# Designs tried in a protein design chat: VH-VL binders against q8rwq4r167to367. Part 32

Target 1, 201 residues: q8rwq4r167to367
Amino acid sequence: LALEDIDGSPSFLEKALQFIEKYGTKIEGILRQSADVEEVERRVQEYEQGKTEFTFDEDPHVVGDCIKHVLRELPSSPVSASCCTALLEAYRIESKEARISSLRSAIAETFPEPNRRLLQRILKMMHTISSHSHENRMNPNAVAACMAPLLLRPLLAGECDLEDDFDGGEDNSAQLLAAANAANNAQAIITVLLEDYGSIF
Key: E = the ipSAE of ESMFold2; O = the ipSAE of ESMFold2 at other seeds; V2 = 0.75 times the mean of E and O plus 0.25 times the DockQ between their complexes.

## First folded at step 19 (VH-VL; framework fv_belrestotug)

Design y1 (at its last look DockQ between E and O 0.58; V2 from the best seeds 0.00; counts 0 for: pae E 3.5 > 2)
Fold by ESMFold2 at other seeds, look of step 19:
Structure y1 (fold): chain C 201 residues (1-201), chain A 123 residues (1-123), chain B 108 residues (1-108)
Amino acid sequence: as target 1 above (201 residues)
Amino acid sequence: QVQLVQSGAEVKKPGASVKVSCKASGYTFTEYWMHWVRQAPGQGLEWMGVIDPSGGLTYYAQKFQGRVTLTRDTSTSTVYMELSSLRSEDTAVYYCAKDWDLEDYFPQYFDYWGQGTTVTVSS
Amino acid sequence: EIVLTQSPGTLSLSPGERATLSCRASQSVDSSYLAWYQQKPGQAPRLLIYYASDRATGIPDRFSGSGSGTDFTLTISRLEPEDFAVYYCQQYDNWPLTFGGGTKVEIK
């Protein structure tokens, strides 16, 4: 599983998440600010060659980009298309209390355990960062904007929109509208999960 | 540094067309959407539409459908807005504005604007 | 289409006073999709606030945004001489993207 090696020890991803939770909370723009591309590539190569431990003196921006790299390279989306659909359905509920309740239910009842554990674990790191927004300037909206594309890939691919009617036509203008709506929905869903993390998880 | 430089002011007669250019620099032109917004004298801001420069896909606000055409030239990193069948109410300042900042993923608000192009339709 | 109505149309105040600008939407707008701009004569608009309450880079603390649903507010806690301008709200919850009609903040 993405968080654990075969022997049950923490994976590279889990170690990077722990590093950010410990050393990233006071770093301005953490998860948003890109590190030097060549340095990130070097660190990823070192991981691929067996160096999976992080030292306290590593640049948190590089570690943050390593997290994004690992999530991007997962063989399947952290949240499947059907799970994205469940989240979108729950999010579209207009009442705040009902929306939070439905999101909690969707995650608890619909997600396969490995996917639920992975999502919850990543959101825990994101929640920790957003809880220190006075120091790092990363409130829930900002953290969600940076991470939603990596967590909800099927939603951005247009695989789970509920408001779309299929026309059967080739409408190029509809493609841009759909992309804009998907982007807004992905960011908004993750923002709610962060703002109400304790109630949902 | 992101910069959007628009073509100069235009004076047109009713029924004519105008084509305004917006040259982009300081970023990868094809990775970001470009919007057009206008402002009539003493009035507020009005969104006209958007183009994805990578493939040339466009979306136009209903008010301008059939009269506005957005195009791009990727070799010069330039977007063009053409407005046809001009009327006196089309007198306005026309702005291009950049969308989709990778650092602030999913923006549909505008931090980078062209300087504006005044189009006057008279007589 | 979401119509944004700003009030007042003109707000006459002195430097040092608190300005409160209202933006009302014709239907509910998720607070994640509301922005505010400042515009001075002869200039392009300048982004102040996005996500209803987040200050853009370089925007001083005296600017704050709040609100949800159909009612949004821009507050300038203590007006400086450079703050006398026109202010616009914008929603990006739904296309077409729409702007409010503006509030002119002028010297009393």
Scores: ipSAE 0.392, ipTM 0.740, lowest interface PAE 3.2, mean pLDDT 86
Fold by ESMFold2, look of step 19:
Structure y1 (fold): chain C 201 residues (1-201), chain A 123 residues (1-123), chain B 108 residues (1-108)
Amino acid sequence: as target 1 above (201 residues)
Amino acid sequence: QVQLVQSGAEVKKPGASVKVSCKASGYTFTEYWMHWVRQAPGQGLEWMGVIDPSGGLTYYAQKFQGRVTLTRDTSTSTVYMELSSLRSEDTAVYYCAKDWDLEDYFPQYFDYWGQGTTVTVSS
Amino acid sequence: EIVLTQSPGTLSLSPGERATLSCRASQSVDSSYLAWYQQKPGQAPRLLIYYASDRATGIPDRFSGSGSGTDFTLTISRLEPEDFAVYYCQQYDNWPLTFGGGTKVEIK
């Protein structure tokens, strides 16, 4: 359970998400601006050594990078390859209403419950940040660009198995074209989930 | 400070080839794609292709397929664009341009450009 | 390929006036994968806007982008002397990457 420790209390990830929701909304470039790697590693070690609470005066950029560190280090992607495939299929529906309905169905019906809970929880934090874009300059597209690689790792790695991914007749050997399409799709999917968060969740 | 410095102007005859260099500094060369864009006199911008410097993988716009070759040298952080079988309509300013990578993927708009290299094809 | 048509070809305006530049796509540009560039004579293009509406680093607030689908707009709320240049839109939704034909903003 990425959001809870074995005793049922909030995990490091959950506490960091709560911190960003409370203290990150007014921080310019939150989730985009990197912190010092050594400082992030030190903070992770401090948690492991018993400093289990974030305090209000901690640097939000460090806490944001702690979130990214945890997501990057998960043994498997928050969204599995088959779940990425389901999201991509739903996203490709041309009608906006049908697309939103299919995205909702894909998340509610095809995701294992732990993965669905994790995705929804992270998207809630992202939605909160993007709702304060006038102060932090992080609109849904910007937040999605920063987080989609960590959430949809199999899609960016080319591990989704749709046979006709390249609408335009290019052959499957064009690796850079595939990477560009995957990047655009990953960001677009997350952007829609943020912009229509209330309808999807 | 990100900087893209291109080689100097070239004058070529029709049928020849030209090789333009683009030396990158101020960022991790292998983590960002490099694009090439040209601009004929009095005309707009035209995308030619892209190289991923980490492995040397390339993709070329169909108009230039078979005539353009992009290569790189990671030890000098330099990309090379070679255009063969030159014609008078290849007279243009050639730019290298770096894309923006916010995380681990490539958004395909260009936050930094080289100064441009004028290639003139005439008899 | 996605063709971008910019209008007008030329805007003749005075400093302090508002400039409105249009970029229309031949097909929908999903998720607003559109950028705007400024180019002055003898210089390389300079990124102004990405994702249709996000300002690049160091770009003043008088530049704003908007639009979605096939219709995109660059607005300069109060022209400064340094803003008289040619402006290009660019899409990055599909390869090949394409640019509009440009709008020249010139001193009246």
Scores: ipSAE 0.367, ipTM 0.730, lowest interface PAE 3.5, mean pLDDT 87
ESMFold2 (binder alone), look of step 19: mean pLDDT 92; pTM 0.940

Design y2 (at its last look DockQ between E and O 0.65; V2 from the best seeds 0.00; counts 0 for: pae E 3.9 > 2)
Fold by ESMFold2 at other seeds, look of step 19:
Structure y2 (fold): chain C 201 residues (1-201), chain A 123 residues (1-123), chain B 108 residues (1-108)
Amino acid sequence: as target 1 above (201 residues)
Amino acid sequence: QVQLVQSGAEVKKPGASVKVSCKASGYTFTEYWMHWVRQAPGQGLEWMGVIDPSGGLTYYAQKFQGRVTLTRDTSTSTVYMELSSLRSEDTAVYYCAKDWDLEDYFPQYFDYWGQGTTVTVSS
Amino acid sequence: EIVLTQSPGTLSLSPGERATLSCRASQSVDTSYLAWYQQKPGQAPRLLIYYASDRATGIPDRFSGSGSGTDFTLTISRLEPEDFAVYYCQQYGNWPLTFGGGTKVEIK
């Protein structure tokens, strides 16, 4: 229920996503520029205390970081470890057309509906932002770089090992290689999902 | 005001070792990886390896495995590159380079470089 | 290991002319993880372009990058005197990180 309260009304996250879609498209560096952590936490607290709507005059960078804050604090990752593995396997297909088809299939066949809905909803906001890159300087690669760590947490944590991966005990240098590969793979996967959003969803 | 300041030029004999320092300032030293790249005279650029200063984890390009050692001193914000068993083909300018500023994502292109350290290996 | 082949090796042009530099990868570079650098004699490389086409901070708009997959191009629309230098491409899609051999842009 990350997108709605128990009564079916829009959650804080959904309202923040709507705000960014409406007011964030012209903001340079939206989703990349950080707001003050204490201001973000205060804004979350204000919502809990009865300030239930975002107004047009609120700082989009604060609202964007509210989205990131909520995603970081979710009790489970938006994309589970098994779903990250499915996306990674699909992404590694060399043919572009087959890769897109496999990503679509992985999402449709592997994801539980709530997780698929959440991912699709966040990607919709990200797609809207990246479609205005001429104004906000946030192309699909840039938006994906900012958001992939929050969406594909198990991949970045090394929890999506394919069966052929090593886990050697004394090769600490392998940790940096794995981190670099995971970061590139996470950003690349999200970039493709953004660039081909309509074909995948 | 990011700055990477490297130690001075060195002349070494074959078989010796060299240790080049790279002092970082103007950013949080432990939050970014530091790479080393060399350039032989009249040649292109060659990546040697990388260190994560927070924990000291390293990765070395296969060509340099066993001869290069990267270390750091977090109290002085300094990375060291040591290359052992020097040969004449190790004559080069050695650069330290910092990754781009995306805090939680480590893009592996380099927005800041040290000034370079010339190491000459000759008899 | 991804090998980057730059061409031409040397490009002899006059100020005001358009320069076109090629970088070809031995295999596809995912999501255009490609950067371009400028290097002048006695200096460290300077970042120009990342993600194949994104201009780094402070880089004049006469520099542009394009391409994807295995074929990438750096274009300098009107050469200024300060643009005569060596240019390197770099991929960061896979370790080891690799650079092209360089294209030297010289005064004709």
Scores: ipSAE 0.332, ipTM 0.720, lowest interface PAE 3.8, mean pLDDT 86
Fold by ESMFold2, look of step 19:
Structure y2 (fold): chain C 201 residues (1-201), chain A 123 residues (1-123), chain B 108 residues (1-108)
Amino acid sequence: as target 1 above (201 residues)
Amino acid sequence: QVQLVQSGAEVKKPGASVKVSCKASGYTFTEYWMHWVRQAPGQGLEWMGVIDPSGGLTYYAQKFQGRVTLTRDTSTSTVYMELSSLRSEDTAVYYCAKDWDLEDYFPQYFDYWGQGTTVTVSS
Amino acid sequence: EIVLTQSPGTLSLSPGERATLSCRASQSVDTSYLAWYQQKPGQAPRLLIYYASDRATGIPDRFSGSGSGTDFTLTISRLEPEDFAVYYCQQYGNWPLTFGGGTKVEIK
């Protein structure tokens, strides 16, 4: 489980999420501002070598990038291709209330429980950050932009084939349009999940 | 520091072509999309199209389809915009503009612009 | 394609006054994919606002954006001499990317 070690204790990811929820809410640009790649790699190695707790004086931007590092390195996407397709179909409903209801149903009915728990846990941290946007300048759109590519990897990779026939024919520019649409859709889906977190989860 | 440096002003006759360069520095050229926007004298901004420098894929606004060609040279970090069959209405300042497509962001607004290249089409 | 209509075309104000600029979209711009730019004569546009309300790096807090759906507003709470320029809105929710016609903020 990505959130727990074998013995049931909190994983590196879970501890990093807790750190950001506690110390990241007042940090301008949290989750958006990059840390030095070498420093992030070193911090991951330090955890493996026995530094298993984050201390309050650690740089929140480094811890945020540790979260992103772990999500990138997961053997499978937090949201599978079929689950991304379900979310995209639900999102395309034009009525706001029906859209929220359909997103809730898609998550409840199509996600395997471990994937739903992981998504909900990460979104909880993101929701906490975006709820303090007055202090940290990270509203739901901004947080979603930073995190959606890591959560909805199959959508960004074009593995949700709803868009592949979008333009048809031999138009080579269709690929770039599809990529732009996928990026917008990924961010939009996560934004709605954050803005209506309580109704969906 | 990110910089986009464009080639100098051009004067062309109707029916000719123009090729404007945009040299990028201060970031990894192939990781970000490059857009082209023009502005006729006293007029607003008009999006022309976009290129992904990593593979050379392009998308053009319908108004320019068939006349505009975007290319790039990754060894010099340079994007080129070629506009053919020029008309007097193509007199404008042409800008390259950098898109954000970081692994963590997918914005399609322009945080950095070239200085602009004036293209004048007259007899 | 989404047509952006800016109003007024020209806004004549004095330094210290509040400027309110409108941008109306022909169809909803979902998730607030709306940016604002400032352009001075002979210069490239400068990004002010993205996601309808977020200030770009280095933009003073007297600039603020608001709105959703089809109606968006740029507000300059207290005009400074350097703020007299042309302002453009841009949507990036759909291709082709489109800009408004501009609002010129000029000294009265």
Scores: ipSAE 0.339, ipTM 0.738, lowest interface PAE 3.9, mean pLDDT 87
ESMFold2 (binder alone), look of step 19: mean pLDDT 92; pTM 0.938

Design y3 (at its last look DockQ between E and O 0.60; V2 from the best seeds 0.00; counts 0 for: pae E 7.5 > 2)
Fold by ESMFold2 at other seeds, look of step 19:
Structure y3 (fold): chain C 201 residues (1-201), chain A 123 residues (1-123), chain B 108 residues (1-108)
Amino acid sequence: as target 1 above (201 residues)
Amino acid sequence: QVQLVQSGAEVKKPGASVKVSCKASGYTFTEYWMHWVRQAPGQGLEWMGVIDPSGGLTYYAQKFQGRVTLTRDTSTSTVYMELSSLRSEDTAVYYCARDWDLEDYFPQYFDYWGQGTTVTVSS
Amino acid sequence: EIVLTQSPGTLSLSPGERATLSCRASQSVDSSYLAWYQQKPGQAPRLLIYYASDRATGIPDRFSGSGSGTDFTLTISRLEPEDFAVYYCQQYGNWPLTFGGGTKVEIK
């Protein structure tokens, strides 16, 4: 499980999420500003070799990138293709109240419990960061932009929709348009989930 | 340290073509889309199209479809914009532009711009 | 195609004054996919605002954006000498990407 080790103790991911919730709120550009890739890899290795706790003096940008690293390395997308499709369909509802209730229903009806728990947990950290946006300059849109590609990978890859992207001839330009729309949709979906977190979960 | 360096100014006759280069440095060239935007003298900005350097896929604004060609050379991290059948109204500064520094996100607003290349089309 | 109409075309003000620039879209720009740029003579545009209200890195607090749907506003709370320039809005909610015609903020 992404949030727990075999013995039920908090995983590396859960500990990194807790660190960011406690120490990341006042850090300008947290979750957006990249750390040195080699430093992130070293910190992951240090955890595997026994350094299982984060200390208050660690660089929050490194810890934030550890979170992203773990999410990228998951063997399956945090949100599956069918779940991404359900979220996209619910998001497209024009009425704000109906959209929120449809997003809640999509999560309840289509997400396996481990995936729902993971998404909810990551969004909780993101909500905490965005609640301090005056200090860290990371409002809900900015946090969503940084994290949506890691959470909704099938949507960005075009795997959520079974429609062909080809017509009667080759139309490779449609692929870039579809990718641009998917990126906008992914960011927008995560933003709504952040802004209405309590109503949805 | 992201940089976009464009080729020098061009003077062309109507009916000719022009090819402007944009050399990228300071990031992984194939991971970000490159856009082209032009600005006629005293006027606003106009989006021309975009290329994904990893596979060379392109999308062009309809106004330029059939006249603009975007290509890239991944070995030199360079994008090329060629505009054919030039007219006097193609006189403009041409910019290459890249999105924000997010690794897996393709935003369509531009934080990194080339210095611009002036193309003058006169009879 | 989404047409962006900026007003006024020219805004003549003195340093220290508040500038309010408008950008109106011909149709709704979903999720506030709107950016603002500053451009000085002989230079490339400089990103100020994205998502209608989010300041780009290094942009001072005197710049703020607001609005949604079809009506968007850039506000410069107290003009500094370096703020006299041309400002453009840009939408990225739909292709083709489009820019407004610009508002020139000049010294009165």
Scores: ipSAE 0.452, ipTM 0.773, lowest interface PAE 2.6, mean pLDDT 88
Fold by ESMFold2, look of step 19:
Structure y3 (fold): chain C 201 residues (1-201), chain A 123 residues (1-123), chain B 108 residues (1-108)
Amino acid sequence: as target 1 above (201 residues)
Amino acid sequence: QVQLVQSGAEVKKPGASVKVSCKASGYTFTEYWMHWVRQAPGQGLEWMGVIDPSGGLTYYAQKFQGRVTLTRDTSTSTVYMELSSLRSEDTAVYYCARDWDLEDYFPQYFDYWGQGTTVTVSS
Amino acid sequence: EIVLTQSPGTLSLSPGERATLSCRASQSVDSSYLAWYQQKPGQAPRLLIYYASDRATGIPDRFSGSGSGTDFTLTISRLEPEDFAVYYCQQYGNWPLTFGGGTKVEIK
């Protein structure tokens, strides 16, 4: 389980999420600004070698990239292809009230509990950051843009589109449009989940 | 410091072609898409097309399909816009504009613009 | 293709007044995918607002954006002398990208 170690104590991911919630709220560009890849890898190794707690003097950008590193390295997407399809179907509902209700239902009815718990936990950190956007300049749209590709991998891979997408015969303009639309959809879904977090969860 | 510097003004006859350059600096050229937008005298803005400089993939507005070609040279961080079969209504200021990319997101609004290149098509 | 219709075409106001500019889309646009630009004579456009309501870097608080679906608004709460310019909306929710026809804010 991504949030707990075998003994039930908080995982590296959970500790990094807590650090960002406490120390990241006033950091301009948090979750957007990259840290040095080698520095991030070093910090991950230090955890494996016994440095199991983050301290207040650590660079929040490194900790933010540790979160992204862990999410990228998960053996499967936090949100599966079928769950992405359910979210996309719910998102396409035009009425705001019906859309929110459908998103809530899709999460409650479609998601396995571990996936729902992981998504909800990551969105909680993202919501906290976006609530301080005046200070950190990371509004819900910006936070969603940074994180949605890590959360909704199958949508970006085209694995959960409802339209009939067959390979072959399309020009390179169609490929560029598909990439842009997938990114837009992923960001838009996560933005709604952030803006209406309390109503959905 | 992000900067987009375009080539100088051009005067062309109907039926000719024009090639406008846009040199980018102050950022990683291949991480951001480059758009072209034109503005006829006294009129509004018109989107023409986009290029992804990392692979050279392009998409053009239907109005310009078959007449516009976007290319890039990654070694000089430069995008080129070529418009062929020029008509008098192609008289305009042509802008290159960069979108905003948060790593793997392409928001398709334009945070930096070139200074503009005036193209005049007259007999 | 989404057509954006801006109104009014020209808005004649004095410094200190509130300006309200409308942008209407021919079909629904997710509010996350609308931007506003300012253009002064002889200059390239400048980004003011993205995601319908978020101010770009260095844009003063007097500029605000709002709206969703087909109706979007740019508000300048108290016009400064430097705010007399042309304003364009742009959608990026659907390809191709499209701009509105512009609203000229001129000194009365």
Scores: ipSAE 0.017, ipTM 0.630, lowest interface PAE 7.5, mean pLDDT 86
ESMFold2 (binder alone), look of step 19: mean pLDDT 91; pTM 0.939

Design y4 (at its last look DockQ between E and O 0.67; V2 from the best seeds 0.00; counts 0 for: pae O 3.1 > 2)
Fold by ESMFold2, look of step 19:
Structure y4 (fold): chain C 201 residues (1-201), chain A 123 residues (1-123), chain B 108 residues (1-108)
Amino acid sequence: as target 1 above (201 residues)
Amino acid sequence: QVQLVQSGAEVKKPGASVKVSCKASGYTFTENWMHWVRQAPGQGLEWMGVIDPSGGLTYYAQKFQGRVTLTRDTSTSTVYMELSSLRSEDTAVYYCAKDWDLEDYFPQYFDYWGQGTTVTVSS
Amino acid sequence: EIVLTQSPGTLSLSPGERATLSCRASQSVDSSYLAWYQQKPGQAPRLLIYYASDRATGIPDRFSGSGSGTDFTLTISRLEPEDFAVYYCQQYGNWPLTFGGGTKVEIK
């Protein structure tokens, strides 16, 4: 699937994740700082033309944007709408300990295994980056802010919001509030998954 | 190079309205939400509301609901804040402030502020 | 609505001293959606800190933020003459967005 080609060898995405885990940990602003769009497109084309390995001398910001490109282009979100709903329900639990336990259960019990494996793999790279935050300045909140839109697309599109968390109306001002809440919820969910990665996975 | 330039000071009588402009430059106007924050003399900061310039959707803090109106003109990259039924307690400096671009999904804190517009309401 | 309570109201110190400013939230501020601003007379607020601990661009490293949940701190490790100002915390976890009442750091 997304992490392996049909023959079982690592996909472009898996190779880029490995590169960032090895060479990105000490790069200031990794995953946040954008590379040139044309350079990222050229690198994707080079992969299609046969340059299937990342070399140590490649710009980590370009490789990071290759990861984002692949995630954006996946035919379906890494986390489906129903899975986003399950994460939202678990996240809304006020007790920190109960929230972590509920997030773990939601992932274990509601995610199809390919989606759980993909999410866990991407979060592993993100956790590695955030564990070096004193060097790269990318703490869990910062990494989550950069990556949550790509992982939880249905939540940000409004496709999985729970009706019991709306403000009690359908007026026009509710749309802006809902958008702000969706953005905050997406980042907050991913932040908790990173901060408590070992307990959840 | 992001700049938010507000219109000049206003003196109004109770019961009047005031309309303050905030002209944005240095970025694509429709990519960011614009917030309004006021500060009465010797007081702290108070959030009034927000407008999404791309579609003109607004949200107002409850205290100002019914008295404040935010609008925009995309051709001039300008947001307008109108406050009606003025009273002496509305004497304040009014700021426009830009949040981070929601296309990057950052939360609402304000890295760019207008210079402020003093509105004085006196009888 | 999340109420932010700053303490002390006024902090009288000399240049070179360490300043510690507190901001307490009425509810937990998830993901540390908390910012700090500096404001000098006649000026707009200036962003210092976001996500409770991240310094904004161009902010010197003598400014640091810490805390989570309901209790947050801004520390100025060694006051410079330009640091005497009013400091505000702001939460952005939920609407309405709210600010603390401010802490004035003044010359002793």
Scores: ipSAE 0.403, ipTM 0.747, lowest interface PAE 2.9, mean pLDDT 87
Fold by ESMFold2 at other seeds, look of step 19:
Structure y4 (fold): chain C 201 residues (1-201), chain A 123 residues (1-123), chain B 108 residues (1-108)
Amino acid sequence: as target 1 above (201 residues)
Amino acid sequence: QVQLVQSGAEVKKPGASVKVSCKASGYTFTENWMHWVRQAPGQGLEWMGVIDPSGGLTYYAQKFQGRVTLTRDTSTSTVYMELSSLRSEDTAVYYCAKDWDLEDYFPQYFDYWGQGTTVTVSS
Amino acid sequence: EIVLTQSPGTLSLSPGERATLSCRASQSVDSSYLAWYQQKPGQAPRLLIYYASDRATGIPDRFSGSGSGTDFTLTISRLEPEDFAVYYCQQYGNWPLTFGGGTKVEIK
C-alpha cells in the first residue's frame, strides 16, 4: 500500500503529503516550482536508505519533488486506463450537477478500493494547497496541471479507449493534437475533482 | 537563463521561400514544444503551428497548411520555420515561442519568446 | 476555431486610472485556458496572466485577470507609465490556438 508501511505506520509518501499540508500552504509555487535537482536526488537516496522522517526545516519544494518522484516510480498508475476512461466519460457531461454525480459514481463503482483511497488522499493534499491560493498562487487549475500527469498516466499515454477521440497514429499532426487534448483533459478532470472534492468523496 | 535567438531580417520577392531559425538555450530542448506566431505590421498575433523537437512531429494551422514546414536539429537545439510561395501579405515579424514551465506537461501558453524576425515580401 | 473578440479596440486613459479590458470567446473556453500578453512597440509579447487569473512570474499585483466560459477580463488597477501598450488575450483550450485582436491602452 503506497500510503502505509507493512506495520500500518505512515509511509514516506504519506509523511510527505502531511508535510506539504502543514508547511506548504504558504509557499509560493508549491508543487509547481522545482527544487535543486541534486538536493532532490540526495533526499530520495536518503529515503531509499531508510531516512523516512521529515523535519520542519526541510525545503517544501524538495518534499514536493519527493512526492512526484514516488508517484512516478509506482509500479502502476494511481488511476488505471479503464478508470481514466470512466473519468473522461463522466467529465464530458455538460451539466455541472450531472457531471459531479457521474464523477462520484465512476470513482465509487469502477475504482479498486486501494486506487480510490490513494487518489482521494493525494487530492486531499492538493485541495488543501489550492484552498490557500492567494498565499501560494496555486489555484485548482495550477495544482491540477502539476499533478495530473502523475495521476492519470494512461490518459496522457493515449491508452484511454473512447469511441470518438483518436485518429490513430498514421497522421503526424493528429498525434500532437491528441497529446494536447489529453493534457488538457487530464488537467480539467483533476481540476473538477479538486473544486468539488467534498461532493465527490 | 532561457533564451530563444532567431536569425536576422529577410527581404524576399513574391513566390520565394524563407527559412527562419530559432536557437534555444537554458532548458532541455527536446522536452518542450516550440510554437511559431507571426504579426503583420500594425496587426495582431497569429498562431502558425507547433513542433515537438523530440520526434519532429508537427501541427500547422489550416491557413498555413501546405506552405509552412517546421523542422529541428537536436544537435544544435534549433528549430526552423520555412514558409513557401511568399506573398506580400506574409510581410510580418515571425516569433518562435516556448511553452510555459519546463517541468510540467504541455501548457499551451508562452512564457518565452524569441526576439522576432522581420520578413519583408516586396517586388 | 475559437474566435476571441477584444474590446475596446483602444482605451485612452491617464496614469493612475483603472483599465478594464474585455476578451469574449465565440465558444466556452473550458478550465479557463486563457492567457493575457502585453506588447510594447518593437518588442515580443510578454506573458501577464495564464489560467485566466494567475499572474506570471515578475508581474506586478496591479495586473489581475478574471472570468470564465466566454467572458474574460484583464484589469490594471492603477495605470503606470510603462503600462501603455497593446494587450492580447490567447486561448489554448482548442487548436488552432487563437489570439484576440488586441486592445491598445494609450495616454489620453
Scores: ipSAE 0.407, ipTM 0.758, lowest interface PAE 3.1, mean pLDDT 87
ESMFold2 (binder alone), look of step 19: mean pLDDT 91; pTM 0.936

